# VH-VL binders against RNA polymerase II C-terminal domain phosphatase-like 3 (CPL3), part 7

Target 1, 181 residues: RNA polymerase II C-terminal domain phosphatase-like 3 (CPL3), of Arabidopsis thaliana (Mouse-ear cress) (q8ll04r923to1103)
Amino acid sequence: FASQKLSLVLDIDHTLLNSAKFNEVESRHEEILRKKEEQDREKPYRHLFRFLHMGMWTKLRPGIWNFLEKASKLYELHLYTMGNKLYATEMAKLLDPKGVLFNGRVISKGDDGDPLDGDERVPKSKDLEGVMGMESSVVIIDDSVRVWPQHKMNLIAVERYLYFPCSRRQFGLLGPSLLEL
Key: E = the ipSAE of ESMFold2; O = the ipSAE of OpenDDE; V2 = 0.75 times the mean of E and O plus 0.25 times the DockQ between their complexes.

## First folded at step 4 (VH-VL; framework fv_ustekinumab)

Design f1 (from b04 with heavy chain Y106F; at its last look DockQ between E and O 0.80; V2 from the best seeds 0.00; counts 0 for: pae E 3.4 > 2)
Fold by ESMFold2, look of step 4:
Structure f1 (fold): chain C 181 residues (1-181), chain A 121 residues (1-121), chain B 107 residues (1-107)
Amino acid sequence: as target 1 above (181 residues)
Amino acid sequence: EVQLVQSGAEVKKPGESLKISCKGSGYSFTDYWLGWVRQMPGKGLDWIGIIYPGDSDTRYSPSFQGQVTMSVDKSITTAYLQWNSLKASDTAMYYCARDYEWSGDFTFDYWGQGTLVTVSS
Amino acid sequence: DIQMTQSPSSLSASVGDRVTITCRASQGISNYLAWYQQKPEKAPKSLIYAASSLQSGVPSRFSGSGSGTDFTLTISSLQPEDFATYYCQQYDSYPLTFGQGTKLEIK
């Protein structure tokens, strides 16, 4: 039985979640994170994770589980990130452990283990040709308008999710992060 | 059904090379870290390291760094543990095990049957 | 490296007994601890993760507790199939390390 659904393209970082590497987290904040993770583990829907193999903390945006459930009923879901394929794959597994939401529709622009740092300051752009050219029938949710110069009519821009102090510093923002509040 | 099937027992002399295998099936091989654990005769468990088959990223225990090499061939869903020059002290049972790192919970949930490596004479 | 020390090294008990096994970490590891069961000539089997969470299919007579440096595995009423060697393992930091094992034998 066929059902025609619009496509919903979701950015990962600062849209659905915020991640920080272990070496980017101060010891005092790590103690808070460890306690919060222990408490969070007892909840039916977790929002805080520690990944030793990636050396990262990941915090999901509040309401994400309800959002994904509802969105999956209305849209064919896609993840589209400018990030590393390894990271994108791991975050997709986190958001969709049974593989029923995205069904392999995960698009990344970075090759595994090939970071371009220092000599390329220009933001990369995203293009929906990898999503089969469905521009008029696609809704995009992303915190960064700049990466979608050719799809502004399809874009719903959301407030950047900055949980970790290092993420606020990355964007040059003053004041405490959500972790610190 | 998740399965890890290891290669058969090996009898070797000191100085010889060896490559033992662990074939994964029943799951997405490239989406889970795979670990190697040594158990010397009558002793406990020693973590050798883990490898991510998706990109071959590795983490070695310091005591095994430079002593063995972990690798994968993802086209046949097989991981390898390799020595260039075996020592008598390498005599042990070697297990491969899948890392259950979902939701940040790090355990080895599926284990191979083990490969006995004997290095003597 | 984080050393894991189990106590006792061996223990004899009868079917129906309540048994406790202790694991101590050389530094705080929060709740990042797993327990494994290994029967003779078999691969280890995961029992508990996150110090207290039972793996799927593990009987409810097994329980884990502790946080920080001191951890306990408890078997509330021993069954014949529970006689094995038990290992704790920390996953707070690399390298991953195991305790030396606790052999649980039939009395």
Scores: ipSAE 0.389, ipTM 0.753, lowest interface PAE 3.4, mean pLDDT 85
Fold by OpenDDE, look of step 4:
Structure f1 (fold): chain C 181 residues (1-181), chain A 121 residues (1-121), chain B 107 residues (1-107)
Amino acid sequence: as target 1 above (181 residues)
Amino acid sequence: EVQLVQSGAEVKKPGESLKISCKGSGYSFTDYWLGWVRQMPGKGLDWIGIIYPGDSDTRYSPSFQGQVTMSVDKSITTAYLQWNSLKASDTAMYYCARDYEWSGDFTFDYWGQGTLVTVSS
Amino acid sequence: DIQMTQSPSSLSASVGDRVTITCRASQGISNYLAWYQQKPEKAPKSLIYAASSLQSGVPSRFSGSGSGTDFTLTISSLQPEDFATYYCQQYDSYPLTFGQGTKLEIK
């Protein structure tokens, strides 16, 4: 009998990556981003992306590629976001360019929701109804504990990944952003 | 295999309406932006706009805004470009093309064979 | 709108020749540039994206370079099948815009 893998549910925003709308980025930072993105293209693994159609910059968390590779060997990977389907789909493609990691296991909430416009102070909730398997076989990685009121025992809380200044402001954080460092 | 198959050539008169089609196959139709490009006879390429079949989000060139309408029917993986009132100046080859951007880079990687639209009195 | 200007508009060359086509943007577009090839009565074909990345299946004799406002498409050794019209296209910002095209003809 083939052993069944545990399920790993991964949040997207502030967990695996950080995104910012073009209009949320100051002109001075845009120039920096353009240069960094150009340099990033020369790297074997890219972490900074500009999506014109999405109107946003996206920065992947350092180590994300190694993490996903190792995790995929041990877990059946799922993406779960409170964002809309378009965003979720695009991020899934970004994180899984070969389509082998998630294989359509992407859950999004809301028809017109924009995770970048979301207020983290507003109570939101996630559940595992869309995730196949038993709850006891599910591990959740998310920066936000409060969104999983019914699955706290399955949750591994991680530090938020905030790359862009606007994201730091969103959470009331002072000081320079990772972009500025 | 990814394919975009467009509807056949059209011969119309000024003032008539027209709707041409582009059917996608061999890929997830709702997960990729689809663009439309005009090429007037003996001329270059003109970007008309793009549409996301997943939710019908659209981006139009200002030059084509209000002049044409992009739409999709997801159930048959088909995109449409339509005119309510054709002009002689609309005479051109029209291409649909799949947009590649999930890596942060843009390219029309697959193209339809084109639909020739001729508008003359 | 960002204007894309190609040079030359047309050129004649022989098989085996090194050919260079330039594209200039009216403003800085980083490396958000693509190149296409179009043969008569055919749809365009993607050659290069991100100014210098070769599209899958495109021969290595094709190369792209440049950043900012000035870009170049190079064919190191022209082959018979390379005679066509070439277009650059920026995707820095809307609306997306193409160059006017460069027609490469056989000498």
Scores: ipSAE 0.654, ipTM 0.843, lowest interface PAE 0.8, mean pLDDT 92
ESMFold2 (binder alone), look of step 4: mean pLDDT 91; pTM 0.925

Design f2 (from b04 with heavy chain D57Y; at its last look DockQ between E and O 0.64; V2 from the best seeds 0.62)
Fold by OpenDDE, look of step 5:
Structure f2 (fold): chain C 181 residues (1-181), chain A 121 residues (1-121), chain B 107 residues (1-107)
Amino acid sequence: as target 1 above (181 residues)
Amino acid sequence: EVQLVQSGAEVKKPGESLKISCKGSGYSFTDYWLGWVRQMPGKGLDWIGIIYPGDSYTRYSPSFQGQVTMSVDKSITTAYLQWNSLKASDTAMYYCARDYEWSGDYTFDYWGQGTLVTVSS
Amino acid sequence: DIQMTQSPSSLSASVGDRVTITCRASQGISNYLAWYQQKPEKAPKSLIYAASSLQSGVPSRFSGSGSGTDFTLTISSLQPEDFATYYCQQYDSYPLTFGQGTKLEIK
């Protein structure tokens, strides 16, 4: 008998990756990012991306590729983001270039609006309504506990991944960002 | 197999409206950006704009802003380029192309065969 | 807008020749540059992306180089099927812009 895999629900922002809009990136950091991105292209596994159409930079959390590979063997993977559909779709493609990890198991909020629009600072909540299976068989990985008021027992809180200065500012953190280090 | 099939050649007069189509198949239509490119007779390539079929988000070249309208019908995986009032200067070949936005690189990897639009009195 | 200027506008070459086409951007665009090939009465075909990455299915005789403002497309040994018009395209910023094209003709 083939055992059914547990479901693993993964947040995107500040969990698997960190994104910053072009207009949120200071001019002094733009050239640094461009150089880093160019260097990143030479790596077998890329972690830094510039998306013109979405107007943003995206930095993947270190070790993400290994994590996803191992997790996919043990779990049925789901993405759950408070971003809009476009963002969710693009990040899903980024995280799953071969289309083997998520297979459309992507939940997003909002179907309209410019990728540059939206206020991520507004507190929102998530639920497992769109996730198949029993709650007891679901594990959630997210940097934010407060967004899962009804599923706290399923939640593994992880440290926020903040690469960009604007993201540190968003959370009121002082000191240099990972980009600046 | 990924394919973009465009509507047939059009012969119009100035002032007439026109809507040409580009039907995508062999891939998830809503998950890939689609661009439009103009090529006037004997000339180079002009970027018109791009559209994301998933939510119809658009970006236009300033040169084409207000001159044309991009749209999609997801139900039939078809994109459209529309003029409300054609000008003689709109005479050109129009291509649709799938934008392979992977890894931050924006290349049109699949192209339609083109639609020739001729506008003359 | 970023202007892309190709050089030369046209050139004649023979089969087996090494051919070089240049593209200059009016401002720095890092490596956000693509090259396309267009044959008569055909749609363009992607050759190179990220200035130097070869598109899938493109022969290895094609190569791209450059960063910043100056870019080069090279055909190491010209084949009969390579006679076409070539375009560079920047995707550093909107609007996306193409070079004026380089027509490669048979000598």
Scores: ipSAE 0.650, ipTM 0.856, lowest interface PAE 0.9, mean pLDDT 92
Fold by ESMFold2, look of step 4:
Structure f2 (fold): chain C 181 residues (1-181), chain A 121 residues (1-121), chain B 107 residues (1-107)
Amino acid sequence: as target 1 above (181 residues)
Amino acid sequence: EVQLVQSGAEVKKPGESLKISCKGSGYSFTDYWLGWVRQMPGKGLDWIGIIYPGDSYTRYSPSFQGQVTMSVDKSITTAYLQWNSLKASDTAMYYCARDYEWSGDYTFDYWGQGTLVTVSS
Amino acid sequence: DIQMTQSPSSLSASVGDRVTITCRASQGISNYLAWYQQKPEKAPKSLIYAASSLQSGVPSRFSGSGSGTDFTLTISSLQPEDFATYYCQQYDSYPLTFGQGTKLEIK
């Protein structure tokens, strides 16, 4: 059917945004984050958020709002995370404040006992198991190509988004994070 | 229309168990935090805890940890607050409330009508 | 625990008056503060979140201000339906805590 859009699967972590748990953020950096959040709050499109109940800070990748607007015109958008359902739901609400982008097309692969954001130092593979009809009509955007062994032909790799110091340490990177700059 | 409808008033004796309910309707029950709040007669508001019905993730106030249990039955969009052994000091009005989140800000935007629990010897 | 202290604990005012209620946190809570109104025998009603953002359906005579430790709820011109008890509540950290309440009574 000519009117049917291709599907675009968007990985959350380190692709669209970067999250850090409260206990992974040093007190000095938390003070900076609170100040930045107050300043960011006055902008029409916010990029820095503090989620008390999940116990985490989340920073959106620059340009994400314009990207999602444009992509939604060309693709049927799907959100993908290795995080649990709570994290997936909360990030979907954050990324889709009007409720018109994903329409429930949110894929979470984390078990209930897994970390909220799915950001563990033990890598896991990703797949589209349980997503009907995605094999021939999907494009995947992810920061890590290694984790998509069954879908390499559908993958567009992007630079990993690392805002928080703990996220740089997770990937073994030295030097200041974007927060520290 | 978002509604939270709580179970009726309870009169109990010390040592008895009790499970009160809060049925949500008019919204996606599993996608929003739900909190419990106590109000003792003539007193202010005490936060008991919060639960995410989608996966039953909970956080309790230290004052209530081990004193009550929050739970959810998603199939009937109902949350519960439960005591194993009531004390006279549990006499209070108990509210459930949706803890609505917008971009990291929270407010209890819809409240149940309350369940009055009276525990007397 | 973050203690929230409201002032005054009660006050009397007349219809048309401007009323100010204050709320002080025992430590900095940025702007993570909400205000609620509770009438006798009723559940609380949300008025304000994020210290100053007015909840949908709340009359514009209500306003909030402040950040850090000191916060204010203002009613610019009291109406008969505004006589109630008002609570502030912080959502900076667990446990969530409410102020002790401010009862606003008709003079």
Scores: ipSAE 0.679, ipTM 0.882, lowest interface PAE 1.3, mean pLDDT 87
ESMFold2 (binder alone), look of step 4: mean pLDDT 91; pTM 0.929
OpenDDE, look of step 4: ipSAE 0.012; ipTM 0.589
ESMFold2, look of step 5: ipSAE 0.575; ipTM 0.820
ESMFold2 (binder alone), look of step 5: mean pLDDT 91; pTM 0.925

Design f3 (from b04 with light chain A50D; at its last look DockQ between E and O 0.65; V2 from the best seeds 0.00; counts 0 for: pae E 4.8 > 2)
Fold by ESMFold2, look of step 4:
Structure f3 (fold): chain C 181 residues (1-181), chain A 121 residues (1-121), chain B 107 residues (1-107)
Amino acid sequence: as target 1 above (181 residues)
Amino acid sequence: EVQLVQSGAEVKKPGESLKISCKGSGYSFTDYWLGWVRQMPGKGLDWIGIIYPGDSDTRYSPSFQGQVTMSVDKSITTAYLQWNSLKASDTAMYYCARDYEWSGDYTFDYWGQGTLVTVSS
Amino acid sequence: DIQMTQSPSSLSASVGDRVTITCRASQGISNYLAWYQQKPEKAPKSLIYDASSLQSGVPSRFSGSGSGTDFTLTISSLQPEDFATYYCQQYDSYPLTFGQGTKLEIK
C-alpha cells in the first residue's frame, strides 16, 4: 500500500475556532471575555485570544490542540478558508506557533487568481481544482456542506462551533451562546 | 537574522518633502505588522502607526493622521514613511519596528537602527 | 486616548540594587502592557509583554507585574548594562501609547 500521507483540508471558522469582531461584542460580554482571557493565560493550553489589530476575539474549539497533534501524524495538513489573507495568516500562526503543521499550506480568499478590490465575482464556494489533486486523494473537514458542491464525497461535516452570541445570531439560532452558558 | 535596516540621516529645510525607508530581511516581510515610532530629541516615544505589508492596511495615531504617509514596496521588502512638507517640529529620530502579534501577545520585537531627521532653517 | 504615567521620572541606583519602576494607565487595560529598555542613541529593546511575560533572551532579573491600571517593572539585582531609560506601552486600544520614560542612572 502507499506510504505517502493523505491530505487533510481543514476549514477554520466554526470548525476549528469561532471569531467575533470587537464591534459585534456587547460591552457586558466584553467585560466577561477580558476576565476569561486573563484566566486562560494561566492554563497550559490557551483557547481564548484577543487580536487588537484585527479588532477581534478568537475562541478555539475544545480539543483542538490534541486533534492537530494527532492529525499531523496521519495527514498532510492544509487550511482552507473563505476569509481574507490577513485573517488566514493570523489564524495559521495561532494554530501552528512552531510552524511545523501547515508549512504554508494555507488557502484563502483570492488564492485562485480571481480579481480583487470590490469585484463581487470572487468565488462563493471552495474548490480544490488547480490547487490540489483528485477528490479521492483528500479528506475535508468543514461545518458547511454548501461551500463544497464539487467535493461532497470527501467531506466530513461537523457541527458549527458557536461560542459568541453574535455568531449564533448570524445563523439565526435561539438560546444562549457558549459564552453566555 | 531578522533585520530592519533604515535609510541614513537627513538634513532638510521646512517645506521640503522626504521619504525615509526601512528594509526588512530574515523573515516573511508580508506576514507581520510594521510600526513607526517617533522620538523627539531628549524625549520619549510616540507611536505614529502601523502597516500590514501583505495588503497595505494601515492604522495611524490621530496625531499623525494626514501628517505622514506609511507605504510599502513588498517586492523589495521595504517600508516607507513620507512627508509632503516638513516642519521644524518634525525634527526627531524615526524608528521602524516589527509588531509581533503572536497568540494575541504584542511586542515590537525587532527595531531598526533609526533615521535622524533634522529640519531647520 | 489612554495616558500612561511612569514613576519615578528618574532614579539613581547602585549595581546590585533592587529597582522598581511603576506605570499607571488612565483606564483599565487588563494585562495589555509591554516594557522596553532604551540605551542612549540606541533603538528600544523589548523586555516584557502581557505585563509579566519575559521576552526571549531577556535576563531573568527582569520581571513585570500588575493588571488593570497599576503595573511594575522590577530589576532584582542591577547590573552595569541595565542603566537605561525604561518605557511602558499599552496595547489595549488605539492609539498605542507609551509612558514618558524612567531614566535609571548609576550612583
Scores: ipSAE 0.431, ipTM 0.774, lowest interface PAE 3.2, mean pLDDT 86
Fold by OpenDDE, look of step 5:
Structure f3 (fold): chain C 181 residues (1-181), chain A 121 residues (1-121), chain B 107 residues (1-107)
Amino acid sequence: as target 1 above (181 residues)
Amino acid sequence: EVQLVQSGAEVKKPGESLKISCKGSGYSFTDYWLGWVRQMPGKGLDWIGIIYPGDSDTRYSPSFQGQVTMSVDKSITTAYLQWNSLKASDTAMYYCARDYEWSGDYTFDYWGQGTLVTVSS
Amino acid sequence: DIQMTQSPSSLSASVGDRVTITCRASQGISNYLAWYQQKPEKAPKSLIYDASSLQSGVPSRFSGSGSGTDFTLTISSLQPEDFATYYCQQYDSYPLTFGQGTKLEIK
């Protein structure tokens, strides 16, 4: 009997990766990023990407490839992000270039049936109701606990991955960013 | 095998409308940006723009903004380039090409065979 | 817009020759440069991406180098099938732009 795999729900931003728009990156860091990205292209597994079409830089969390590979053997993987559908789709493609990990199991903003383009200022919550089967079979990995008010028991909180200076500023953190180190 | 097949040659008069097509096959049509390139007779390559079939997001060259319209029909994995009113200066070969975005590279890896558009009075 | 200038516009060479084509960008584009080959009445073919990465299926006699503003396409030993027009293309920023092309003819 092929034992049904547990479901693993993964947040994207500040969990699996960190993204920054081009206009959020200071000029002094652009050259550094370009050089790092160039070097990254020579690596067997890339972690830094410049997406012209999306107008953003994306840095994957170290060890992400190994993590996803191992996790996929044990879990049915799902992505759940507060980003829009386009962003979610692109990140899913990035994280799963062969389409074998997620197979369309990507939830983005608006997919949870909440039509209310609410005030971007109101913290949005994530809900797996209607999307996932048995709650007892779900594990959630996210940097933000507050977005999962109904699934706290299923949640494994992880340290935020903040690579870009703008992301540190977003969370009121002082000191140099990982980019600057 | 990835293939882009374009519609046949067109002969038009100035002021006429035209819609040429590019059909993709052998890959996930909605997951790759598709670009259009113009080549006037005996001239170089001009980037027109790119379109993402998944959501019809578009990027136009300023030189072609408002002059042409890119669109897609996902149901038949076909992209279109259209003019509302052709000019003689629109006479050119038009290529569609797939943009390989997955690696962050924005090169056209597969090309259609081209559609020759001739506009003359 | 980023202007791409190729040099020379045309050149004649013989089979077996080493051929070099240059491309200059009006501003720094890192290594976001591609090279294409176009034969008469054919669609362009991708040769090089990221300034120096060889596209799959392209012979090793083709190579690209450069970063920033100056780039070079080299054919180490010209073959009969290499006579064509070559284009560089930047993808650093929109709009994407091509060089004017270099026509490589038989001497």
Scores: ipSAE 0.070, ipTM 0.709, lowest interface PAE 3.3, mean pLDDT 90
ESMFold2 (binder alone), look of step 4: mean pLDDT 91; pTM 0.926
OpenDDE, look of step 4: ipSAE 0.019; ipTM 0.661
ESMFold2, look of step 5: ipSAE 0.298; ipTM 0.735
ESMFold2 (binder alone), look of step 5: mean pLDDT 90; pTM 0.915

Design f4 (from b04 with heavy chain S103Y; at its last fold request DockQ between E and O 0.77; V2 from the best seeds 0.81)
Fold by OpenDDE, fold request of step 7:
Structure f4 (fold): chain C 181 residues (1-181), chain A 121 residues (1-121), chain B 107 residues (1-107)
Amino acid sequence: as target 1 above (181 residues)
Amino acid sequence: EVQLVQSGAEVKKPGESLKISCKGSGYSFTDYWLGWVRQMPGKGLDWIGIIYPGDSDTRYSPSFQGQVTMSVDKSITTAYLQWNSLKASDTAMYYCARDYEWYGDYTFDYWGQGTLVTVSS
Amino acid sequence: DIQMTQSPSSLSASVGDRVTITCRASQGISNYLAWYQQKPEKAPKSLIYAASSLQSGVPSRFSGSGSGTDFTLTISSLQPEDFATYYCQQYDSYPLTFGQGTKLEIK
């Protein structure tokens, strides 16, 4: 019998990547982003993206490609976002351009909402609805523990990834952002 | 194979309403933005707008805002462009095209064959 | 709105010629530029995206270059099937805008 892989549920926002709306980015930072994005295009692995139709910049967490590659060998990967379907679909394509890693295992909870408009300090409850398999076989990676009230035992908490100044401000953090460094 | 098939040529009078269609096949219709482009006789390409069939989110050119309406019927993977009241100046070829996104870059990679709309008295 | 201006509006060339078409944006658009080819009574065809990336299935004789405001489409050796109208298109910001087109005719 082929051993059934455990399921790995991956939060998107502030976990695997950080996104910022165009209107949340100052003009001075936009110029920097454009330059950095151009430079990023020359790299074998890209991490900075501009999405016109979503009106946002997206920065992937360093090491994400290596992580996903290794994780995919051990786990059945799932993406989870509080964003809408468009955002979820685009992020899934971004992280899995060949469709091999997630194969449609993407959960989006915001049918009409914008995950970037809400106060991230006020947790919205997440659950494993839509994740196939037994709960005991699920591992969750998320920057927020309190959003998983029913699945704390499944959760591996990770440090938030905040790249953009607006994201740091959202969490009340002082000092320069990673973008500014 | 990805295909966009548009409805047939239309001959209308000023003031009449019109709804033309673009049926997508061979791909996930709800996962790609779809654009509309106008080409007046002997002229260049004019971007009308784009629509995301997954949630019917739309982006219109200011020049076409309020002049036309984009919509979709996901159940039959069909997009629509409609006029409530046609003008002679609406005479043109209208193309639908799939807006392919790749890592933040966009291109209309598949096009319909076009729908010729003629508005004359 | 970002205006896209192509140069020239029309040109004549012979088979085997090197042809260059220019597209200028009214403001900086980084590399968010696409090129299309349109033959008479046909829908446009995608050639280049991201200013310099060749669309799948497009012959290697086509190339794109540029960033910021000035862009070029080059056909290294013109073939009979290349006589058409070419359009640049920016996707930096809304509304998306096309150049006025460059008609490439046989000399």
Scores: ipSAE 0.885, ipTM 0.962, lowest interface PAE 0.5, mean pLDDT 94
Fold by ESMFold2, fold request of step 7:
Structure f4 (fold): chain C 181 residues (1-181), chain A 121 residues (1-121), chain B 107 residues (1-107)
Amino acid sequence: as target 1 above (181 residues)
Amino acid sequence: EVQLVQSGAEVKKPGESLKISCKGSGYSFTDYWLGWVRQMPGKGLDWIGIIYPGDSDTRYSPSFQGQVTMSVDKSITTAYLQWNSLKASDTAMYYCARDYEWYGDYTFDYWGQGTLVTVSS
Amino acid sequence: DIQMTQSPSSLSASVGDRVTITCRASQGISNYLAWYQQKPEKAPKSLIYAASSLQSGVPSRFSGSGSGTDFTLTISSLQPEDFATYYCQQYDSYPLTFGQGTKLEIK
C-alpha cells in the first residue's frame, strides 16, 4: 500500500485545526464555546472539543474529513507536529476517528513544552530527513513556509485556520476571529 | 486486561515517612493519566491529584498540594504516593485509578483495590 | 472549587423499585459529569460519563440525565446488586470533586 502512493505530510496546527489554551480564552468566549460544544455533541461528526488535562479547546477545520478521505485515496497520509506526543496522539484521534487514515504515521518531537504555548506555535524549523528520509515522493501541506527550509520544493502553503481570538492575536491580526463571527 | 495492583496495608506512627505503590498492567501505562483518591473511614471520595506517566506532569488538589508527592517509575509501570511526615489525619483508604479520556470526556474507569493506611501513636 | 451536592444522602428501597438520585453543581459544568457506584469495602466502579453515556458493561437499567448544574442518576428497576453508595464527580475544572455520596439500602 505504501509503495503505490506518494506520501502527504500534513501539519496540524493552523492547517487542519486550531487549538487554544484555557488561559488564552476570555470568559465571555468560554461561555460561547461551552454552548457550541453542547450543540456540536449532538451532531454525527464533532468539530469542537474541550480537553481538561491538556487545558485546551480544539476546533477542527470545516470539511476536514472529506478532504482527508479524498487525500487518502491519492496519498499515504502522515501527520507532523512540533508538539509533544500526548498532543499529537489526541489530535490524530480527532482527525481519524475510525483509525484507518494514518495508521500510526504520526510524527511528533520530543519537545517537553506545551504545544499551545505561544513560543511553540511557530517553531524555528521542521525537518523530515531524520524521520522519513527526505524522499522526493513527499508532498507537504502547511500554513507556514518558513518552517520547512529544507523542503521548499515539496511544500504547498495553505491559509491559516484561525478560529480563536488568541490565535489571530498570535499572528498580529486585527478584527474578529471565526468564533466571534 | 487492565489491572492496577496496590501495595499492602500500612500501620504507621505520626512523623514517619511512607511510599505506597500502584502497578499498572494490561495497557499502555504512559498513555493515560493516573489519579489518586482518598477515602477516610466512613466518608466519601476525595480527589488527591493526577499524574501523567509519559512525562510525569501532575495536577494536585489544593487540599493535598505540598502534603503528598505523586511520582512514577515508568520502567516498571508503577506509580507512587508519598508522605514525608505522616499525620493521624492521613488515616484512610487510598485508591489509584486510571483516568480514561475519550474525546475530552474523562472517567476513572479502572481502580486499584486500595491501600489502607493507619496512622496512630 | 466546584462543590457537588447529592440528594438524598441516603435512601431505602426495595428490589424492583425505581430510584432517582440527584447531583447539583455549584456552577455550570455543561455535561462534564460522571457517576460511580461503590459497594462496601470495594473500589468504586464507573457507571456513566458525559452526564448520560453508559460505560461498557453497565446494565441499561441505569441512566443519567442533566446538563449545566442539575443531574440525575436513575435506576429503573432495582436489582439486589445495586445496593451501594453512588457518587457524582465533575471534570469541568480542577480540583476534580465528588459529591458526598448517596447510600442506597435495602428495606
Scores: ipSAE 0.762, ipTM 0.918, lowest interface PAE 0.7, mean pLDDT 87
ESMFold2, look of step 4: ipSAE 0.713; ipTM 0.891
ESMFold2 (binder alone), look of step 4: mean pLDDT 91; pTM 0.933
OpenDDE, look of step 4: ipSAE 0.018; ipTM 0.595
ESMFold2, look of step 5: ipSAE 0.755; ipTM 0.903
ESMFold2 (binder alone), look of step 5: mean pLDDT 91; pTM 0.923
OpenDDE, look of step 5: ipSAE 0.778; ipTM 0.897
ESMFold2, fold request of step 7: ipSAE 0.753, 0.739; ipTM 0.911, 0.909
ESMFold2 (binder alone), fold request of step 7: mean pLDDT 91, 91, 91; pTM 0.929, 0.922, 0.928
OpenDDE, fold request of step 7: ipSAE 0.879, 0.877; ipTM 0.962, 0.961

